VH-VL binders against ABC transporter G family member 3 (ABCG3). Designs and how they scored, part 5

Target 1, 243 residues: ABC transporter G family member 3 (ABCG3), of Arabidopsis thaliana (Mouse-ear cress) (q9zuu9r114to356)
Amino acid sequence: IAWKDLTVTMKGKRKYSDKVVKSSNGYAFPGTMTVIMGPAKSGKSTLLRALAGRLPPSAKMYGEVFVNGSKSHMPYGSYGFVERETQLIGSLTVREFLYYSALLQLPGFLFQKRSVVEDAIQAMSLSDYANKLIGGHCYMKGLRSGERRRVSIARELVMRPHILFIDEPLYHLDSVSALLMMVTLKKLASMGCTLVFTIYQSSTEVFGLFDRICLLSNGNTLFFGETLACLQHFSNAGFPCPI

## First folded at step 1 (VH-VL)

Design d12 (framework fv_daxdilimab)
Fold by ESMFold2-Fast, scan of step 1:
Structure d12 (fold): chain C 243 residues (1-243), chain A 124 residues (1-124), chain B 110 residues (1-110)
Amino acid sequence: as target 1 above (243 residues)
Amino acid sequence: QVQLQQSGAEVKKPGASVKVSCKASGYTFTNYGISWVRQAPGQGLEWMGWISAYNGNTNYAQKLQGRVTMTIDTSTSTAYMELRSLRSDDTAVYYCARGYDSEGLYYYYGMDVWGRGTLVTVSS
Amino acid sequence: QSALTQPASVSGSPGQSITISCTGTSSDVGGYNYVSWYQQHPGKAPKLMIYEVSNRPSGVSNRFSGSKSGNTASLTISGLQAEDEADYYCSSYTSSSTFVFGGGTKVTVL
């Protein structure tokens, strides 16, 4: 996926400018992890949604998005999108939840749907949790935040998307859970999935796992390129890399 | 009401071990972690470690590694902290507190509920 | 012996504002937004006043506020009152998934 001169405007007379993303240029390659990084209100979630075709009705998008070299619109459902906060059904096991997602969303025979569910469980390192209740209700012991986040991503993997957009995969995860999540996502990318996701901030260990970085501030792109090039860019300019 | 009730004061000789209990009430025990913090007379707070009430995973302060063990009993909603090979400089008030759990359902990086403290005196 | 640096004491008169600093490194205060502040009156257990840099638990007066800049976190008490006289401790999460405390600051209301 690639985008050129992508600008997003939103109606508003209050806190932020009507231009939320300003002339963004970038690309993400198959099998790699591209991260959109920036503080709150930098436009990172808006850029992610623009690429995924999930802008609210109040938004307007200018510029072009290309998929596999062709000008394309990203229609809802052709690619996966994981919200920052996902509602799960606590009374179901992980396998049941994913299986019902497959039943509702995929054509084909039951044995094929079970196969894609097992693939999603393996891809997100959920094998040890597959028969456990998701939980989250008072008095209901279940999965913890890191595992619940993995389940929300696995739900989208059931549809076997070629491109997966994730809004803050590390949201509400501690440093250990965040590192384990990133290792899992790195493996997922190596299996052929194109990952594009947003993060607020990153540890040094996590930063080193990214293939490409798009740094945003107030809708403006401070840097776009390979992770190592980011460190060199800011070093050569006499500034520390904002990680 | 959310409360942590600790066992009573202990007097021990150098080289002995002590086991302090912390009984939780008023909330779902397995949703939060338990941290242990001590305070020597007239001194500041020192963090000792935490334990997940969900699966019993622990992480201890490096200074105490090998001498401290933290455990839970979910049937009684009780956490325990055992400190071995006691020295005179282990004399302190020992607190348990509800807080951080990397495997918790919700993240919380503060210790919001504290026990009243257990005085452990180590003297020959 | 404490990992985080706090002033030993701070004094103020009723109605004034005071600020307590808490300085660490990039592997604790500077690396994470997980700084908490505790109030301790003589003979009592500590009470959580601020968590995650600037959040107040229910029941804590809005006179207490927290902030952070680089490797230094700060607790500010506005409209200082006699009952604010206590020891105050900062704490931070670390890159080792542990917690560390500051040495404590004695607040005296003149």
Scores: ipSAE 0.000, ipTM 0.400, lowest interface PAE 19.6, mean pLDDT 79

Design d13 (framework fv_daxdilimab)
Fold by ESMFold2-Fast, scan of step 1:
Structure d13 (fold): chain C 243 residues (1-243), chain A 125 residues (1-125), chain B 110 residues (1-110)
Amino acid sequence: as target 1 above (243 residues)
Amino acid sequence: QVQLQQSGAEVKKPGASVKVSCKASGYTFTSYGISWVRQAPGQGLEWMGWISAYNGNTNYAQKLQGRVTMTIDTSTSTAYMELRSLRSDDTAVYYCARDLTEYFDWSGTYYMDVWGRGTLVTVSS
Amino acid sequence: QSALTQPASVSGSPGQSITISCTGTSSDVGGYNYVSWYQQHPGKAPKLMIYDVSNRPSGVSNRFSGSKSGNTASLTISGLQAEDEADYYCSSYTGSSTLVFGGGTKVTVL
């Protein structure tokens, strides 16, 4: 996937269009992790949604987004998108939730859908939690935030997307859960999935796992390129890379 | 530094079996598949089949069904291709190649980016 | 045996552009954008030159380009050089994790 001169405007308080993303240029290579990083209101979530074709009705997009080949290039959905906060069904087990998701979203036999669900469970390191209730609010005990986040990603994996967009995969995760999530995503990317996701901030250990970074501030691209090049760029300028 | 190292040349009698090995290095073995492709002397390339190093799933060319078996050993990062009931027309150079096809049954790219140097298998009486 | 049709031979002079065709059906070349091209010098293993119809891996000269129209994929070599003399094979996805090769084209640099 690649984009050129991508600008996104949102309706302001008095019908004036505010530019949220300003002339963004970039690309994500197949089988790699490309991270859009920046502080709150930097435009990172808006850029992610623009690339995934999931902007709200109040937004206008200018510029171009290119994807390799036609839709026949990606027979099981072209893109998956994981929201920052995902609504899960707490009364279902992980396996049941994924099976029902597969039933609603995929054609084909129930036997084939079971296989897809088991693959998603393994891909997200959920085997030990497969028969556990998701749980949630209202005093219902269930999965912790790290496991819930992996379930939300596994749900999208059931559709077998070639490109997976994730809005803040580390949201509300402790350091151990965040590292496990990054290791899991790194493995998923190395197996051919193109990952594009947003991060507010990361530890130095986590930052080192990214293949490519797009650093945003107030809608402007401060840097786009390989993670090592980002560190070198800011070091040469006499400042540390903002991580 | 991605490399696929294949076993040495083999000479077999008709009716015998041959097992060719392909040892991977320089990448995460379980993240890719391995395709096997053969080439008879003076002939073109013929795809034989594919195996996932992630889950061991295989898909063989219809012409070879029942005669070929592909396996992996993740502890040694090695793929194997065994061809049974050898005939003279099985004389060929056998290549293994890193396959960037489907993982987890995902649709994706379908090509081979790194190739082994080939193993000559000669079937003669 | 291969299922895809390539010309047996194509020749050109240094600096010329040549094109190799690869013709299949709507169930392979025409149905998917998963066409790859491989270069093979005598006694050597094949080398990937083009993948997914038109993409070049790192280290492959921009003189090599790929395209597709209907059931026919094409490999174009511009600025033909002596080292381009080799056999070229196309490959296409056919569905159900199955690949097929073309018969191969011998490129001769005159």
Scores: ipSAE 0.000, ipTM 0.386, lowest interface PAE 20.0, mean pLDDT 79

Design d14 (framework fv_daxdilimab)
Fold by ESMFold2-Fast, scan of step 1:
Parts: C-alpha cells; structure tokens; sequence
Structure d14 (fold): chain C 243 residues (1-243), chain A 122 residues (1-122), chain B 110 residues (1-110)
C-alpha cells in the first residue's frame, strides 16, 4: 500500500474544515511493520483510518491511496482493522469467542471455521488461554490486558487479511506485555502480512523492531522512512531522533 | 526442505563435558525455538530444555539445571547444547527439535534432527 | 520414570483399531490443550503424528486421530497397518512452562 498528498479534514462544531492530516506521503510493504508515531492530536488514528477507508462521514479526504496498483479500496475481508478498544464477550472462552466471530464473518464453511480459529489462536500465542473465560469485570477473573489485546487482534485474523491496521496495539500494556506483543506482530509480518499500526511512544528496545516509521506532529509529517534512516536524518539536523 | 543437522557421535569419560550442535536450514531460524530431548538406550524420551532462536532465552528441565547450557549462533543458524559433569546415566541419543511458535515457548515439535549418540564410559 | 502414564504395549491385527491412553494431571494434560503424539521406528528420530490434542500435520494419514477427556489424552489408529508398528510417545505442556513425555507405548502389528 502507498499514499500521496493525503490530507484529511474534519468538520468541527466551531471550526470548519480543521486539517487533521496534512499532505502525508508514504508506503508500506508486505512482510514489514510500518509504524505511525506521534503525540496525542498528531493525527495518527485519522491517518490510519484514512488508509483503511474507515473515516467517519463528516471527514473529507484528498490525495490518493494505492493498493496493488489500484486507486480502489480492497474488497471487504482483504484487510483487517483493530480498534484501540475492542469489545469482548466476557462470558465466553477465547476459542468460543473466536468461533462466534468466525460464524458471523464467514458463513457456509463449518470445517474451515474451526481451522481458521485454531490458526488465529496459534498466530497470537493464545493456545494456553484458548479454553479460559475472557472475563473482564471485577466480579469475574479473566484474561489480563495483554491477552485481551491479542484476542482482539486474533478476531481480525479469522478473515485472513493481507493488510492489518491496528490502532495502538500497545495501549495500556506494561513493558513485558508490550515486548511480547511486538514479537508476536513481527512474526505475523514475517508470514507475509502487511502491518500498519499507531504508537503514542515506544521504548528504544521496541523502536528497533520497526521496519519503517512515520513521525507525525499536529498533522504534519516530520519524517517518513526506514528506522535507521530516521536516526541519521535527525542526527544530521544536530539532534537525536525523537521516539 | 526443513532440516536439522546434528554433530557426530561422542565418547566421553565421567566428569567431562560434551557440546552437541544442531544446524538448521530450510526456514527462518530466528522465527522458531529449539528444544533438546534425550533418549537413553531402550528408554523413553526426556525433555531437557528449550532455547529461543529469536532472543536466546532459555528454559531448562529442573533435573538438569546447573549442568546444561543452550546457546545459538544466528550467523550460522546453529543451536548448541552443552552438558557438564557427565555421568554414565547421561549415555543417550540427544535430539534437537524445532518448536512451531513465535512466543518464548513452542506448542509442539514438528521437525527433529537425526540424533547424536553420546556415550559416557570409564 | 515418566511424568505421563501410557500402557507399555498394545497389539492389534491388520485392519483393526487400537487406542493408546496418556494420563497426566490437571497441571499438564488436564490443564492445557498442548498434547502431541510422536511415532518412533527403531533407530530413527521421532515423527510428529498429532499436535494440539487432535490436529494432524500434512502428510500424516487420517487413520490417526487424537482426543482428550479430563486428564487423559488418547491416540487412535484405525485400519492398523504393518508400517504402524513403532513406539508412540505422548507429550504435554505443563504449568511450569516445560514439556513432559509419556513412558512410550510399543505397538505390535500381529
């Protein structure tokens, strides 16, 4: 996937046509992790949604997005999008929740639905938790935030997307859970998936795992390119690369 | 296509150390773990420990902690298992096996090396 | 000896169905769905036959099937053939994040 001069405006109640993303240019390759980074209000989530074709009706998008040489969006099911907060059903086990999701997304293939669910469980390192109750309320013990986040991503993997957009995969995760998540995503990318996700901030350890980075500030792109090139770019300007 | 090539047979005296190698080919080495499993003559399989080819993290069977060390060399796609303070009951065929998982621990052993016979005799 | 209990031997005639049990505790077989089965011919390395309780890798005959009930996993070989004569081992993940093997079952095809 690639994009050129991508600008997104949102209609505010008092301000009209606020530019949230300003003339963004970039690309992401199959088998790699491309990360959109920046502080709150930098436009990260808006850019991610624009690339995935999931902007609200009040938004206007200018510029072009290319997928496989086409300006058209991919057919439904060719990409997955994981929200920053995903609604899970606490009374179901992980396997039951994913089977239910498969039934809603892929009718007519009973044997395939079982296989796809098991593949998703394996891909997200959820085998130890497959028969555990998801839970989530103070009255019921359940999965921890790291496991819940992996379940939400596994739900999208049931459709076997070629491109996976994830809004803040490390949201509310401790450093150990965050590292495990990044290792899991890196393996998923190595299987041929194109990963594009947003991150508010990362440790230097996690930063080193990214293939490409898009640094945003107030809708403006400060840098786009390979992670090592980012370090060289800011070093040449007389200061270190922001992380 | 996936192959795990192990080093040749070894004969050691009690108290010595042995280091067995396992060279991987046909897949991305750093995407899998390697477990070591041994089998004494006429006996069953015994899991010894595991190493991540991604980050070198290890987990050893309690019985062998303090005597075993597992390492990797990513430049040659080779895993090593060193067993120290050898006793006669360490005489066994030592296998390396690939674990299919991206996390620290795999779920099962999908490909096995041919085994390395280590004989400990005085 | 071994952490998981298997019968020492099982015999059958060609075309018959045999079942091998593998019994553990709630800290291994009963607590997790990470049970795998391995076939070993004399002088050869083990070969994966079943993983995650009931899944077959590509290239393994559908005559081999796996199941689990409580603390006991089972491997069933239907339509028994001469080439099935081998030792069979079960393996399970444990609550200590380690793996354990069963004692092995010698399958004899009469």
Amino acid sequence: as target 1 above (243 residues)
Amino acid sequence: QVQLQQSGAEVKKPGASVKVSCKASGYTFTSYGISWVRQAPGQGLEWMGWISAYNGNTNYAQKLQGRVTMTIDTSTSTAYMELRSLRSDDTAVYYCAREKSIAEWGDYFDYWGRGTLVTVSS
Amino acid sequence: QSALTQPASVSGSPGQSITISCTGTSSDVGGYNYVSWYQQHPGKAPKLMIYDVSNRPSGVSNRFSGSKSGNTASLTISGLQAEDEADYYCSSYTSDSTWVFGGGTKVTVL
Scores: ipSAE 0.000, ipTM 0.394, lowest interface PAE 20.0, mean pLDDT 79

Design g01 (framework fv_gatralimab)
Fold by ESMFold2-Fast, scan of step 1:
Structure g01 (fold): chain C 243 residues (1-243), chain A 124 residues (1-124), chain B 111 residues (1-111)
Amino acid sequence: as target 1 above (243 residues)
Amino acid sequence: EVQLVESGGGLVQPGGSLRLSCAASGFTFSDYYMNWVRQAPGKGLEWVGQIRNKANSYTTHYAESVKGRFTISRDDSKNSLYLQMNSLKTEDTAVYYCARDLYYDSSGYEFDYWGQGTTVTVSS
Amino acid sequence: DIVMTQTPLSLSVTPGQPASISCKSSQSLVYSDGNTYLNWVLQKPGQSPQRLIYKVSNRDSGVPDRFSGSGSGTDFTLKISRVEAEDVGVYYCMQGTHWPTFGQGTKLEIK
C-alpha cells in the first residue's frame, strides 16, 4: 500500500473543517510492519482509517491511496481492521467466538471455516486459551487484557487478509503482554501479512521490531522511513530520536 | 446444590501430622481449582494454598507460613481434596475450610463456594 | 503480600439504618486483564464464610439489593442501605489480584 499527498479534513461544530492529517506520504511493503506513531491528537488513527477506507462520511480526503497498483480500491477480504476497543462475547469460548465470527462472515463449508479458526488461534498464540471462556461479565472469570486483544486480532485473521490495520494493538497491555503481542505480530508479518498499526509510544526493545515508522505530530509527518534510518537521521542531525 | 464437606480435624501434639479431606458434590470437581483457607480462634481468614486442575498439571501454591510443611493433593476419581499437614505448630490451630475457585488459569482468585470447616487443635 | 485494612473493626446499627465498611489495599488491585479482584465475604455466627460480592460491585445470587460494593484502585466500600437482623456477622474484604489476602474483619451488631 502507498499514499501520496494524503490530507484529511474533519468537520467540527458549526460545520467548521480542521485539517487532521496534512500532506502525508508513505508506503508499506508486503510482509512488513509499518508503525504510525505520535501523541494523542497527532492524527495517527485518522491516517490509519484513511488508508483502510474507514473515514466517516463527514470527512474529506485529498490525495491518492494505491493498493496493488490501483487507486483507493481493495477487493473484499483483502484487508482487515481491528478497532482499539472491541466487544467480545464473554459467554463464549475463544474457539466458539472465532467460529461464529467465521460462520457469519465467510462463504464456504463448515470444515473450511473450522480450519481457518484453528489457523487464527495458532497465529495469535491462543492455543492454551482456545477452550477457555472469554468472560468479563456476571459470575464468569475471563481472559486477561493481553489474551482478549489477541482474540480481537484473531477474529480479523479468519478472513486471511493481505493487509491488516490495527488501531493501538498495545492498548491496555502490561509490559510482558505488550512484548508477546509485538513478537506475535512480527511473526505474523514474516508469514506474508502486511501490518500497519498505530502506537502512542514504545520502548527501545519494541521500537527495534518495526520495519518502517511514520512519526506524526499535529497532523504533520516528522519522519517516514526505515526504523534504522530514523535512528540514524536524528543521531546524524545532532538530536536523539524522539522515541 | 454445590457442597464441600471437610473432615479429619482433631487434637494433635506439636511436631505431629494430620491429614484433612474435603468431599465435593454437586459440580464437576475435576474442572475446578481448589483452595484451603484457615481461621484461628477469634481471628480472621488466612489463605493456606491452592491446587489447580488436571489441565494445569495439578500445580500447587502455598502461603509462606506453611511452605515445606503442608502438601495439597486431590483425587478427581473420588471428588476429594486433601491437605497433609506435617511438623504442626501451635499457631496452626484453626478451623480449616476448603474453597472452590474457577479453572481459568490467568484470572484472579474469587472463592465462590466455601465448605463447612473442620477444627484442628495443636496442643500438648 | 498485599495488606488489606478495614475500618471500622466493629459497628452497632439500629435496625433500618445504613451501614458502611471501608477497605484499603497497600497497592492497586487492578489486574493485567483490567479487572479488579476485590471480594466481600460474610461470616454469620456459627456459619462458614459466604461470598457476597465479587469484582468490586457484583452481587452473588440471592444477595439482597441493599448490599452494594464500590471503589477503585486501592479504596473500596461495602454499603448496606437498610440493616436487618439477618445481616449480623463479620464482614471481610478479600483481594484476589495476587496471592489471596483478607482484611482483619468488621463485626456488625444490632443495637
Scores: ipSAE 0.000, ipTM 0.385, lowest interface PAE 22.2, mean pLDDT 79

Design g02 (framework fv_gatralimab)
Fold by ESMFold2-Fast, scan of step 1:
Structure g02 (fold): chain C 243 residues (1-243), chain A 123 residues (1-123), chain B 111 residues (1-111)
Amino acid sequence: as target 1 above (243 residues)
Amino acid sequence: EVQLVESGGGLVQPGGSLRLSCAASGFTFSDYYMNWVRQAPGKGLEWVGQIRNKANSYTTHYAESVKGRFTISRDDSKNSLYLQMNSLKTEDTAVYYCAREGWFGDLSYFDYWGQGTTVTVSS
Amino acid sequence: DIVMTQTPLSLSVTPGQPASISCKSSQSLVYSDGNTYLNWVLQKPGQSPQRLIYKVSNRDSGVPDRFSGSGSGTDFTLKISRVEAEDVGVYYCMQGTHYYTFGQGTKLEIK
């Protein structure tokens, strides 16, 4: 996926008044992890939604998004989008929840749907939790935030998307859970899934796992390119690469 | 790092005028929407008005209770926000706070507040 | 304009016990962009108001996970799982869907 001169405005009461993303240019290669990074209010989530075609009706997008050389025209199911905060069904086990999702969204035989569910469980390192109740406020025996986040991503994986957009995969995760999540996502990308996701902040360990970075501040792109090139770019300008 | 410092409060007679100032530091002031919020003695918070940034043409919006009497302005070169209060009423007696708004309405909340300046309207 | 109503207006809690504050709006807070702009603000005694929660459930930087926000449409709740002495103050819900209006405030005191 690639985008050129992408500008997103949010509608005010009388006119389109707020430019949230300003003239963004970038691309994400198949099978890589591209991270949209920046402080709160930098436009990260808005850019991610613009690329995924999930802007609200009040937003206007200018510029172009290309998939395989054509303006964005992807068949349903060829990409997935994971919200920063997702609703899970606490009364179901992980396997039951994913199987239910597969039953509602996939055609084909029951054995095929079971197979994609098991693949998703394995891909997100959920095998040890597959028979555990998802839980939540109503249950004392429930999944922790890290496991719940992996379940929400696994739900999208049952559709076998070629591109997966994730809004803040590390949201509310401790450092150990965050590192495990990033290792899991890196493995997923290596298996052919194109990942594009947002991150507010990263540790030096996590930063080193990214293939490409789009660094945003106040809607402006400060840098876009490979992780090593980001360090070089800011070093040459007399500043350390903001992590 | 981020600081908002209000000044200009004082005692004014009913029908009088007063101008409040808010000095901002520690951030790129020109990028942010700014607001005034007030609190009458022993009462709750009341939004007074908003001024948007240059990219949004410095548009202003006001609470109905102050519309036509109060004017918000800003000077980005001085990192300063102003509230011009005219035709003051005893009901305008309050602590007035300067507040920075979430960027471009995507969060729509106040992330930093000043310490407040007291305005007393009394004969 | 949008009217915000909080209950209770005053609450006394023993340290370590949970607290719950409700906020109701006179009309839906879902904005045309699909977001719900319901925020929670805390004012500690003698201090300026401070950040707490934005867009229903998002904690501001430095806010302990003891605080959680939930709700949809017109009915919202702020919960503190284990109240501590430092939590004393007045809590306000604030709508940002049509500019800004605040609830009356809920005063939280320690028993």
Scores: ipSAE 0.000, ipTM 0.390, lowest interface PAE 18.3, mean pLDDT 78

